# Miniprotein binders against Uncharacterized protein AF_1993, part 1

All scores and structures are predictions.

Target 1, 103 residues: Uncharacterized protein AF_1993, of Archaeoglobus fulgidus (o28286)
Amino acid sequence: NYYYEANYDKELVAYDEGVFNDRVHFTSELLGPGTYRIIAGGTGIVEDIEIIDRSGNVVAKHEDTTNLLYGSSNSFVVRVNYAPPNPGEEYEATIEIYRYVEK
Below, numbering starts at 1 at the first letter of every chain, in headers, positions and changes, except where a header shows other numbers.
ipSAE, averaged over its two directions, is called F for ESMFold2-Fast, E for ESMFold2 and O for OpenDDE. V2 adds 0.75 times the mean of E and O to 0.25 times the DockQ between the complexes of E and O.
Where letters were taken out, [cut] stands.
Atom coordinates printed by the task and the answers are left out, and those that the model quotes come from them; centres of patches stay.

## First folded at step 2 (miniprotein; from A2 with R34F R36T)

Design b5
Fold by ESMFold2-Fast, scan of step 2:
Structure b5 (fold): chain B 103 residues (1-103), chain A 81 residues (1-81)
Amino acid sequence: as target 1 above (103 residues)
Amino acid sequence: MTVKVRFTGEDPETLKRIADELWRVAREMGVYVFITVEDGTLTVEIEGSDEDVVRELIEKAKELAEELGAEVEVEISEPEE
């Protein structure tokens, strides 16, 4: 068994975490053109991951994943939306965004 | 559109060759692919909004797999989960 990932390094460009008892969203800074991996982790339920252009328009909405590969030739913002937990409960949220760098 | 393609084969060198060629083609077409080879399986994740370009890459991947004797399975991610 071997592992091979085709000559891409990745660098962490955004990280956030917290413990929440209500609906919350995380919004990245403006990210430049490139290929990114967006990971929405923790014990909470992710409603979606939205891609927003420089003008504030949602150009993509991913409701089917918490681990998104996304490439763009334009600058964009990432927004991750977490659902509220059951009343009286809390959850952990961890957001990681990596930019792939060809080495 | 996000597409996951799997190749299987016993020869690690063949899988690496497929990986290298797909990476080259995708870069030239302006589409990024992420390729993992593990235990006889090569997995390719393709990200792009241009469906025609993604389909062209999938066809190229199938052609390479056939030429090199590897099996191919294509999985297209859907928005409902």
Scores: ipSAE 0.015, ipTM 0.234, lowest interface PAE 7.1, mean pLDDT 73

## First folded at step 5 (miniprotein)

Design s15 (from a6 with A68L)
Amino acid sequence: SKVRITIKIEADSPEEAKKLLEEILKIALELARKLGITVRYRIKIEDGTIEIEITVEAEDEETAKEFLERIEELAKELAEKLGLEVEIEIEVE
ESMFold2 (binder alone), alone request of step 5: mean pLDDT 75; pTM 0.694

Design s16 (from a6 with E72L)
Amino acid sequence: SKVRITIKIEADSPEEAKKLLEEILKIALELARKLGITVRYRIKIEDGTIEIEITVEAEDEETAKEFAERILELAKELAEKLGLEVEIEIEVE
ESMFold2 (binder alone), alone request of step 5: mean pLDDT 76; pTM 0.695

Design s5 (from a6 with A17V)
Amino acid sequence: SKVRITIKIEADSPEEVKKLLEEILKIALELARKLGITVRYRIKIEDGTIEIEITVEAEDEETAKEFAERIEELAKELAEKLGLEVEIEIEVE
ESMFold2 (binder alone), alone request of step 5: mean pLDDT 76; pTM 0.719

Design s9 (from a6 with E59L)
Amino acid sequence: SKVRITIKIEADSPEEAKKLLEEILKIALELARKLGITVRYRIKIEDGTIEIEITVEALDEETAKEFAERIEELAKELAEKLGLEVEIEIEVE
ESMFold2 (binder alone), alone request of step 5: mean pLDDT 77; pTM 0.714

## First folded at step 7 (miniprotein)

Design m1 (from u4 with V39I)
Fold by ESMFold2-Fast, scan of step 7:
Structure m1 (fold): chain B 103 residues (1-103), chain A 93 residues (1-93)
Amino acid sequence: as target 1 above (103 residues)
Amino acid sequence: SKVRITIKIEADSPEEAKKLLEEILKFALELARKLGITIRYRIKIEDGTIEIEIFVEAEDPEVAREFAKKIEQLAREIADQMGVKVEITIEVE
């Protein structure tokens, strides 16, 4: 009664990774309605995960998580803001966004 | 290059352990497809503990290492959010 390889689908819709020493942000393409998992990680500071509507308005801002489950009936853009742990310090930043696919 | 990832899951409820397991496997399979690597896995269930071993085969050792790091990060993040205990071991073979 546990998950097996053949019985699951989860679509990777965005992925990025890099090494930085200044503030940086990742901005996704416009994502359609659905349920998503947004994972921001690495050794830097994740300042927030912002949800932006089609018109460019920030409709949600999450400062308390690096792993966000987000559902929307409208299209939206994800922006994740990163900062170095200390000014000028190199850090790794990662972002993964997945869309859950209903079977 | 071969890497083995062992994740031991202890949860207050079987439902929570199953959700964590399913999220880890979905992420691993999708990331493997994106990176063009092959993985296989084995699940052991013993008296309330779920252990999953993920075997990674990649031509590039750096890709295998990157994959393992991302699996570890995801497992720890989700476990923290769900209040589930996990023990993760990564071995280069």
Scores: ipSAE 0.000, ipTM 0.071, lowest interface PAE 19.7, mean pLDDT 74

Design m10 (from u4 with F55W)
Fold by ESMFold2-Fast, scan of step 7:
Structure m10 (fold): chain B 103 residues (1-103), chain A 93 residues (1-93)
Amino acid sequence: as target 1 above (103 residues)
Amino acid sequence: SKVRITIKIEADSPEEAKKLLEEILKFALELARKLGITVRYRIKIEDGTIEIEIWVEAEDPEVAREFAKKIEQLAREIADQMGVKVEITIEVE
């Protein structure tokens, strides 16, 4: 999103990385209202990025993306689900979450 | 045997937390290599807090336990020298 990159600064609010050989979940802490960029990197397969409300309900599931722009007026949790490229294969996973802030 | 070590670092600056993180990981990886044991780790950075989860697998439970104890000792020692707050939890499976 060119608009947000041009008109806003972004602050790193969550970062997760690791090396795995099975399916794993990366889960953020509770994030406040705002506009966020969620980047799922590494060499594993990103199955989906889930948005979870304060009560633990999945309110959105984003498949086929490794880079998500997400806005919310409510607090939420981000969960990224990773799988190995091949059964038992080691892979790297890195999650970055940025909050956009006015310049 | 499996042992999991969770270290939470609270620092006034990301640079301070990152220095402690890098020292802990460097030590853990070198010690695991020396002992011929498998170590895995996960790093979570969120809102000024860094959480490191390290888990090790060793056939000898005493080796895994001693590894965890050495990591805890190093983390507390460096954190104390830097004036950084750490919370450490060790779980044996």
Scores: ipSAE 0.000, ipTM 0.229, lowest interface PAE 11.7, mean pLDDT 77

Design m11 (from u4 with F55Y)
Fold by ESMFold2-Fast, scan of step 7:
Structure m11 (fold): chain B 103 residues (1-103), chain A 93 residues (1-93)
Amino acid sequence: as target 1 above (103 residues)
Amino acid sequence: SKVRITIKIEADSPEEAKKLLEEILKFALELARKLGITVRYRIKIEDGTIEIEIYVEAEDPEVAREFAKKIEQLAREIADQMGVKVEITIEVE
């Protein structure tokens, strides 16, 4: 983070949020080639962050993080999947996607 | 064909590790464009260690292997010049 924050500007390219009582996913619009920071936040449990190609194929699945520094030479879509809470409970979910651009 | 390259950069100087990272990614993206292949990567930065996972997909398995070999060669050459330690793993799937 520190390196990219010091040497690159970052622009917010996607944001979404909500309060949910069941399984939910957030899907970005098509993102161009480049380096991105994907942050899945809130009080919910993130199952994974999926990377989807132009044809709709899942090409990567990240189950170990809620803050992903990811890049691609091709365009792609990001999908963040949240687990359902315990019955009768609610959770907050947020998604922020930033693109790093040269200063 | 799919190839995964994992490069772990360990350096006493975070700045040197970050410079190596930039050179590797710049070369990988330029080579991928020239070869007409797709490259994806994930970067983890933690406690002075940078880990880069590079995923290569190419219709021709020889092209994917050649790409991985060139990335490994470049990473080792630059690391040697900078005096930083790198650990490189290549997995073919």
Scores: ipSAE 0.143, ipTM 0.600, lowest interface PAE 5.0, mean pLDDT 82

Design m12 (from u4 with F55M)
Fold by ESMFold2-Fast, scan of step 7:
Structure m12 (fold): chain B 103 residues (1-103), chain A 93 residues (1-93)
Amino acid sequence: as target 1 above (103 residues)
Amino acid sequence: SKVRITIKIEADSPEEAKKLLEEILKFALELARKLGITVRYRIKIEDGTIEIEIMVEAEDPEVAREFAKKIEQLAREIADQMGVKVEITIEVE
């Protein structure tokens, strides 16, 4: 969304990619407090983007987006769950996480 | 106890909408720090409309309710001062 791109610098804090034919997930390192953009891309199905607290509890589950603008006052982990478009079909999965810093 | 606050901002200019969003977030984060609670938020931006969903979780339901009330009061006050339209929904889970 242009609001954050225009007013904030963003730094890449996590990246991963791969080619799969089964369900997989990407789990980030622990991210500090702040505002983040989580982009789940590729040719697979993004089932959800989960937010996990320091204790390992899933505190939010986003099933309606592949481009999430999310923040927290405390540290958290991001997990993105991917599935093939059709059973056994090969697909590409990419994940990018950016942290926003005020300009 | 969990409380969800949804604030939908409609403004004539993106600059006005983002100013209100920034004020809401600054206040929410500072209040959460003072109350010793965690706040989480999701932001959706589309065609001059900004929607922010704030989730607060506190062991004491009264603390969660106080947080939500203060966020609502601030958002309405600033929106009124700026001539910006806001729609606020509070849900206790």
Scores: ipSAE 0.632, ipTM 0.826, lowest interface PAE 0.9, mean pLDDT 86

Design m13 (from u4 with F55R)
Fold by ESMFold2-Fast, scan of step 7:
Structure m13 (fold): chain B 103 residues (1-103), chain A 93 residues (1-93)
Amino acid sequence: as target 1 above (103 residues)
Amino acid sequence: SKVRITIKIEADSPEEAKKLLEEILKFALELARKLGITVRYRIKIEDGTIEIEIRVEAEDPEVAREFAKKIEQLAREIADQMGVKVEITIEVE
């Protein structure tokens, strides 16, 4: 992480947050080529972070992280999937997507 | 024609590992642009270790294979010059 923070600025390109009582699928707008940090935060359980190509195909599925450093030479969409809570419970979800740009 | 390249960088100097990572990415992105193919990558950074997973898709399987070989060659040459250890795995999917 240090390398990107030292040599690159981050621009916030997507943000969403809320309190939910069911599963949530956050879908970003189309993001241009580049390197991004995707942060899925809050108290909810993140099932995965999906990468979707321009044609709508899921080309990657990341189930092992809530803080993903990812890039592509082509445009893509990010989908963050939160699991439903136990019945009667709520959770908080906060999604942040940053694009790295050279200083 | 899908190929996955995993490069694990181990260095006593985290700055050297990060320089190698940046050179690999710049080369990969420029080569992909010239070849008209798509490359996608994931980076994991932990103390002393950087892992980059590069996935390339090309209509022509020979183009994907050649892309992967060029990345591997570049990574090993730069790592050798810098005295950094790299472990590279290439998988055709």
Scores: ipSAE 0.461, ipTM 0.786, lowest interface PAE 1.8, mean pLDDT 85

Design m14 (from u4 with E57Q)
Fold by ESMFold2-Fast, scan of step 7:
Structure m14 (fold): chain B 103 residues (1-103), chain A 93 residues (1-93)
Amino acid sequence: as target 1 above (103 residues)
Amino acid sequence: SKVRITIKIEADSPEEAKKLLEEILKFALELARKLGITVRYRIKIEDGTIEIEIFVQAEDPEVAREFAKKIEQLAREIADQMGVKVEITIEVE
């Protein structure tokens, strides 16, 4: 997006990738307060991107995107749920999380 | 109580949209700190439109309501000063 790419530097804070044939999830480390870009990619189906607070409560569930721009005044955890395109089919899953820092 | 505030900014000027977005977020973060609540937000930027969804959950319904009201007042005031269009929706869950 023009706004964040033009005005903020982006720091990679989490990355993971793998090959799976069943449903799997990625769970991040605890992320500090701030604005983040969460990119879920690969050849599988991204069912949702969940935001989890420090107490383990799911406070948001995003089912409409694989590229989420999200922020919080408090620390949180990101969980991405993946599924195969067809039952038992092998697929690639990737996750990238960036933190925006003012230029 | 859960409250969602959706602010849709229609801007011909990217710089004005950026300024309004930053002022809304700064105010929201400061107000949340003052009220002792957590604010979360999602930003969606599409083809000349910026949409901000601000989520607040507070034990006291009045606190959540006051937060939403003050955010709406600020957003409209700044949008009017800058001459940009803004649509605001508040949903209490």
Scores: ipSAE 0.568, ipTM 0.793, lowest interface PAE 1.0, mean pLDDT 86

Design m15 (from u4 with E57Y)
Fold by ESMFold2-Fast, scan of step 7:
Structure m15 (fold): chain B 103 residues (1-103), chain A 93 residues (1-93)
Amino acid sequence: as target 1 above (103 residues)
Amino acid sequence: SKVRITIKIEADSPEEAKKLLEEILKFALELARKLGITVRYRIKIEDGTIEIEIFVYAEDPEVAREFAKKIEQLAREIADQMGVKVEITIEVE
């Protein structure tokens, strides 16, 4: 996003990647309050990006994006759910999470 | 209790839309701290339109509703001052 890119620095706070042929999910560490960019990539199907509170409750589920600009006043966990393009098909999955910090 | 506030900002310039976004989020986070409530948000920016979806979590439903009302009032007031169009939807669950 131009506004956040122009006015804030991004700090990489989570990264993961792998090659899979079944459903998998990536779960972040607990992230503090703030504004984040969550990028889910690769050649697999991103089913959703879930936001989970400290108690383990799913409080938001984003099904229509692989590049989410999200913020919270409280700590949260990110879970990205991936699926193969076709049953048993090998695919790549990547996840990047950045925190926006004041310059 | 959970309340969803959707604010759609339509401005002649991206700079005006972003300024209104900053003011709304700053106010929302400050008010949430004062009231001891949790706020989560999602921002979508495309062309001259910014959509903010704010989720409010409060033990007391009245607190969540008052929070939403104050956000709506602030957004409309600042939008009027800036000559920016806003469309606001509030859903109580």
Scores: ipSAE 0.000, ipTM 0.339, lowest interface PAE 13.1, mean pLDDT 79

Design m16 (from u4 with E57W)
Fold by ESMFold2-Fast, scan of step 7:
Structure m16 (fold): chain B 103 residues (1-103), chain A 93 residues (1-93)
Amino acid sequence: as target 1 above (103 residues)
Amino acid sequence: SKVRITIKIEADSPEEAKKLLEEILKFALELARKLGITVRYRIKIEDGTIEIEIFVWAEDPEVAREFAKKIEQLAREIADQMGVKVEITIEVE
């Protein structure tokens, strides 16, 4: 995406990884207003990326994506839901969240 | 009330598309802060098309509708001035 990569620096604000064989979710800390890139990686199935408001309500749900550019005028939490490729199969899950910062 | 605004931009130039994107998002975020409205967005880039999805939450449905109308008017005006193609959809949830 041309605009944000050319005109903004990005700072890693959250990172998590693990090895699992069942459904799991990764949940970020509360993130402030701004524009973010959320990357869900690994060998598991990413079921969705959920955006949760400060009160704990799911306000957005993004299915079939592993790389989301998301912005908000309010604080929010990111939750990524993972599943094994096959029942009981071991897989890796990683989450990277970057905040875009004006140069 | 909740409103979803989808803006689909088709442009020959990435520079033109990003200028339109920047102006829309800057206006939307500034207006939302001024009105006390919650606004969130996502950007999807696929096959030379940029799609902006803006989610608006406001306790007063009339405020949400007026916000969406202003975003639509701005997007169409800028697109016309830049000579880019836009498709806009507004959906009340």
Scores: ipSAE 0.000, ipTM 0.140, lowest interface PAE 17.7, mean pLDDT 75

Design m17 (from u4 with E57I)
Fold by ESMFold2-Fast, scan of step 7:
Structure m17 (fold): chain B 103 residues (1-103), chain A 93 residues (1-93)
Amino acid sequence: as target 1 above (103 residues)
Amino acid sequence: SKVRITIKIEADSPEEAKKLLEEILKFALELARKLGITVRYRIKIEDGTIEIEIFVIAEDPEVAREFAKKIEQLAREIADQMGVKVEITIEVE
């Protein structure tokens, strides 16, 4: 447990999962301003977590993490890009997005 | 105009680090709303260190620079009051 999980309630605002053997992406609904935790899990390769503004522009691209703590003063969309570990290999992909809510 | 502010917080107490983080974000979001500008941030928490990377987007470069300076001033003032170590870097892009 760390800072936000100890001190804030979190609400699940997006979840998806599947089994794939090619490249896929998960795209969230439009999320309002606030602080979020984005967890990309499973047995596939997480290529990146992209942050997309209301106009469809990619404003941030995170290639270094599968567990991102991110916030914005404006609404945004999250896209997670997955790839198989080896060409044609079956893998599981999951995405969980939580919004932190101050008590 | 785009400005990046990186704030690294080192504290012996998780409570002190939490308080400083909350005050910085609260101030940044409120000031951004008041000025009609956009901020985005990423938070990294590792052991006793919290790193906040804030991106400020504003049409007027002077507004972005003023915003960053106010964030820096607030962070340093609160850190001094609490006896917490902070490193702050501001980069214009």
Scores: ipSAE 0.490, ipTM 0.780, lowest interface PAE 1.6, mean pLDDT 85

Design m18 (from u4 with E57R)
Fold by ESMFold2-Fast, scan of step 7:
Structure m18 (fold): chain B 103 residues (1-103), chain A 93 residues (1-93)
Amino acid sequence: as target 1 above (103 residues)
Amino acid sequence: SKVRITIKIEADSPEEAKKLLEEILKFALELARKLGITVRYRIKIEDGTIEIEIFVRAEDPEVAREFAKKIEQLAREIADQMGVKVEITIEVE
């Protein structure tokens, strides 16, 4: 996102990685209000990126992206669901979450 | 009550479209915080077009309507000043 990259600094607020051969999900800690970049990387299949509110309700499910620009006025949790490219195949999964901070 | 605001931005310059996007989101988050309402948004960027979906939840329907109206007014004012095209849809759920 050109505008955010040019005008904001990004702080890494969550990171996780692993090597798997079955379905796995990464769940962030509770993130405060703000604008975030969520990057789901690696060689696995990203099934979706879910946004979960403070009460544990899934309030959004994004199936078409591995790089999501998302914001909220309230705290939320991010969950990324991964699957192997083929049943039993080993793959790498990474998640990076950045918070945009005004310069 | 739930309200969805969809704003489609078309500009000759990607920088202008993203500037408008940033101003809208900054205003929306601050207003939501002041009104005590819940908002979340999703942004989709495709060659020359930015689409923002803003999801609003408020206990009072009047507060949700006021919020949506102010977002629409701000978006249209800034777009007009910048010479950028916007299409805005507000859906009450």
Scores: ipSAE 0.000, ipTM 0.268, lowest interface PAE 14.4, mean pLDDT 78

Design m19 (from u4 with E53Y)
Fold by ESMFold2-Fast, scan of step 7:
Order: C-alpha cells, then structure tokens, then sequence
Structure m19 (fold): chain B 103 residues (1-103), chain A 93 residues (1-93)
C-alpha cells in the first residue's frame, strides 16, 4: 500500500523460515495494537493466514493470500498455515511480519 | 547419527540478527555439503532474538560431532564479535 510505504517506516517484528515436507504452521508471539504487513513466501502452498485474538479465537481468516495488510486496536496473534505442493514433497516456507511506525 | 542444534541469539536490531543468521546458515549448508550431510532447519526471529534449529543426519557419529562443534564455534565467535548474547544447545545421538 502506497500510503503506508510513503508515510511510515516498516520494522521487522517476526521472521520464520524452514524446510518441511508435511503441513506446518508458523505462529507469531502476541503482537500489540498497530498496523502490520504479513508476507508469506517460499515454495509451499499458503492455505490461509489466521488472525487470533488474545482469548484464542480466530477473528479473521484470509485464504489463498501471501501478502496481508492488517490493522488492529487490540493485541493479536498471526498464524500462517502451509502445505506441501504435492504430498510428501519438500518445500520452503518463509514468513515476514512488519509493523508500521510513524516517521 | 542425528544432531539437533538450537541457537538463541539476542541482537539489538532485526537487521543485525538477520545478518548473523545468514552467516551461520551459509557456513552450515556449505559444511554439510562437503561432509555429505543432509541438513534441515527452522529459523524464528522476533524482537531481535534469533532461534535457529538445525537438524542433520550423518551415518558416522564422529562426522556428526565434528559438524556440531564447528557450528558452535562459529556461532560463539560471531556473537562475541557482534557483542550479543548467545545460548547454544546441541544434542547428538
């Protein structure tokens, strides 16, 4: 998003990377209120990006996306679910989470 | 033999943490290739803390021990050079 890229600095708050051959999920630590960019990369299939509230409830589920802009006035956790491209196939999965900070 | 290496490093910034991570992984992957070892890894970086899990399998237990020792030495050397705190756990079977 041009607005955030032009007016805010972006700081890396979470990074996960690995090599897998089965389904896996990456779960962030609790993130504070703010605006975030979540990027899911690699050679695996991103099944969804889930937003989980402090009580453990899934409050949003984004399917078939690898780049999400998400804002919240409350704390939340991000979970990204990956699957191999073909059953048993080895793949790479990478998650980057950035927080936008006013310049 | 199986080797599991866990490296936790605290750094001042995510950029500093990522640089250290890349250096360790580059060395580990190259060493594994030379020794004929298959390596799998997982990396987690949050708030300037790096956690690296390296899982390798080697037919010869001596090769596995040498691999783990070299990785530990490199990680401590880089952490000392950067002035950051490091915690390393190695389990060899």
Amino acid sequence: as target 1 above (103 residues)
Amino acid sequence: SKVRITIKIEADSPEEAKKLLEEILKFALELARKLGITVRYRIKIEDGTIEIYIFVEAEDPEVAREFAKKIEQLAREIADQMGVKVEITIEVE
Scores: ipSAE 0.013, ipTM 0.354, lowest interface PAE 7.9, mean pLDDT 76

Design m2 (from u4 with L29F V39I)
Fold by ESMFold2-Fast, scan of step 7:
Structure m2 (fold): chain B 103 residues (1-103), chain A 93 residues (1-93)
Amino acid sequence: as target 1 above (103 residues)
Amino acid sequence: SKVRITIKIEADSPEEAKKLLEEILKFAFELARKLGITIRYRIKIEDGTIEIEIFVEAEDPEVAREFAKKIEQLAREIADQMGVKVEITIEVE
């Protein structure tokens, strides 16, 4: 990284997994200010990843992504919305959230 | 004060475009934290082009302008190094 000198490592701050056959969402605990990597995996459809502020307002919505880099000066909540590939079809959903820690 | 920064990235590979996007976002959020300002963003990915809009809110208009200028400078510098095309627009709301 030539013009931005920063050394980061990442720590796992949230993890969840399950098997579902209907629409479901994952909601994180309140996360502090920082830079995060959000990975939504499995065999289901990730409809969007929403960023929600402390007051409950959706401040960012990311469609068509399963791997998101997000940073905030304020505390926030992550919500990932999943859907089955076909109505009633069983699928796996996983979520991993990492926080980047400056070295 | 409200400022919108729009960055359109065109790269030979989606991986190069994503790498530039990630570097811009990391810098933007660290700079916002240091300046004590609030930012939000929106990303759109279509047909080999990534567009990011960064929405800046600051009590001091000069701080918002400084932030936007530094983001523009960083984005152009990294894009030049990577051989990636960027179009940057800054609008005061």
Scores: ipSAE 0.000, ipTM 0.225, lowest interface PAE 14.2, mean pLDDT 78

Design m20 (from u4 with E53W)
Fold by ESMFold2-Fast, scan of step 7:
Structure m20 (fold): chain B 103 residues (1-103), chain A 93 residues (1-93)
Amino acid sequence: as target 1 above (103 residues)
Amino acid sequence: SKVRITIKIEADSPEEAKKLLEEILKFALELARKLGITVRYRIKIEDGTIEIWIFVEAEDPEVAREFAKKIEQLAREIADQMGVKVEITIEVE
């Protein structure tokens, strides 16, 4: 985290937020090649962060983090899956995606 | 064919760890472009250690394996020159 903040600027390329009580997912626009920070937050459960290729195939699934530093040599889509803490419980979900750009 | 390369970097300074990380990524991206394959990566920074997971997919298993070998060779060579410790694991999925 610190290393990228010190030497790279980051540009916000996607943001969304809302209040839900059912499972919901956020799907980004097609992102170009590069290094990205994906932050999934709020009071809900982040089930996973999926990486989807241009053809619609899920090529990676990250279940162990809500703050992912990820990159690709080709374009890709990010999908974040959220769930309520308990069935029917209201929760807040937020997603931020930043692209790192050399200073 | 799918191959995962895990590189764990232990360095005395954040600058050294970052330098090695950047050199590895530059090489991987350039080699992937030359070979016409896609490389994806995840970076984890935990407890003073940088871990990078590189994911390679290629139609030809030999291409994927050679890509992984070249990444390993480069990482070990640069780490040795810098006096940085690296642990490298290559796994065929």
Scores: ipSAE 0.637, ipTM 0.820, lowest interface PAE 0.8, mean pLDDT 86

Design m21 (from u4 with E53R)
Fold by ESMFold2-Fast, scan of step 7:
Structure m21 (fold): chain B 103 residues (1-103), chain A 93 residues (1-93)
Amino acid sequence: as target 1 above (103 residues)
Amino acid sequence: SKVRITIKIEADSPEEAKKLLEEILKFALELARKLGITVRYRIKIEDGTIEIRIFVEAEDPEVAREFAKKIEQLAREIADQMGVKVEITIEVE
């Protein structure tokens, strides 16, 4: 992303990966206010990236991307939902979350 | 009440688009702090266009409406001053 890569430093704040044979939900720790890039990668099918507030309410659901640039004035949690594969199959999932800070 | 504000920024200069985006976000975050509401946003950058979608949910619909009005006013004013093209869409509920 040319805008944020050029003008902001990014700090890795969450990383997870694994090989799975069933539905998987990755849930981040509570993230502070700010702008974040959430990357849901691997060979699995990402159903959505959900944004959850401190009360546990889903306040946003993104089904159209595996690379989300998102921010909030309050703390929030990110949940990435991977679909189950066909029976007998497996997939790789990799989740990266970066926080942007001004240069 | 829920309000969605979509601002599409088109500029020949990436620096100008960046400046407008930063001013919009700075103002939105400060106004949200003053009003005691939460602002959430999504940024998309494609083909020289920056699109920001701003989401606000407030118990009082007048607060949500006033927030949207002030964001639109600021975005248009700064864009005009900078000679940048913006398209703004506001959806309530």
Scores: ipSAE 0.444, ipTM 0.765, lowest interface PAE 1.8, mean pLDDT 84

Design m22 (from u4 with E53L)
Fold by ESMFold2-Fast, scan of step 7:
Structure m22 (fold): chain B 103 residues (1-103), chain A 93 residues (1-93)
Amino acid sequence: as target 1 above (103 residues)
Amino acid sequence: SKVRITIKIEADSPEEAKKLLEEILKFALELARKLGITVRYRIKIEDGTIEILIFVEAEDPEVAREFAKKIEQLAREIADQMGVKVEITIEVE
C-alpha cells in the first residue's frame, strides 16, 4: 500500500526462518492494536494466514496470500501454516511481521 | 534428539541496537542455512531498548553449541566496535 509505505516506518516485530520437509506452523506472540504487514516467503506452500483473538478463536483466515496488510483495534495472534511442495520435499520458509509506526 | 538454544541480546541504545540486530541476524540466518539448522527470532521493543530472542533447533547438539558460541562472539565484537553495551544470555535445553 503506497500510503503506508510512503508515510510510515516499519518495525520488525517477529521473524521465523528455517528449512523443513513436513508441515509446520508459525505462531506469533500476542500483538497489540495497530496496522501490520505479514510476509510469508520461501519455497514452501503457504496454506493460510490465520488471525486469532485473545480467547484463542480464529476470527479470520486468509488463503492464497503471502503478503497480508492487517489492521485491528484489538490484540491478536498471527499463525501461518506451511506445507512442502511435494510430500517429504525440503523447502525454505521465511516469515516477517512488521508494525507500521508513524514517522 | 533436538536441542533448543535461546540467545537473548539486549542493548541500551535503540539506534545502535538496530545496527547490531541487522548484522547478527544476517550472519545467523546465512550460517543456519549452510548448516541445515532451524533458526527463529523475535524482536521486543521496550522503553527504547531492543531485545532479540533467537531460538535454535538442531538434531546435533555439537552443531547447536558451535552455532550459539559463534553468534555470541560476533555479537560481543560488533557491540565493542560500536561502543554499545550488550547483555547476552545463552540457555541450552
Scores: ipSAE 0.000, ipTM 0.150, lowest interface PAE 14.8, mean pLDDT 73

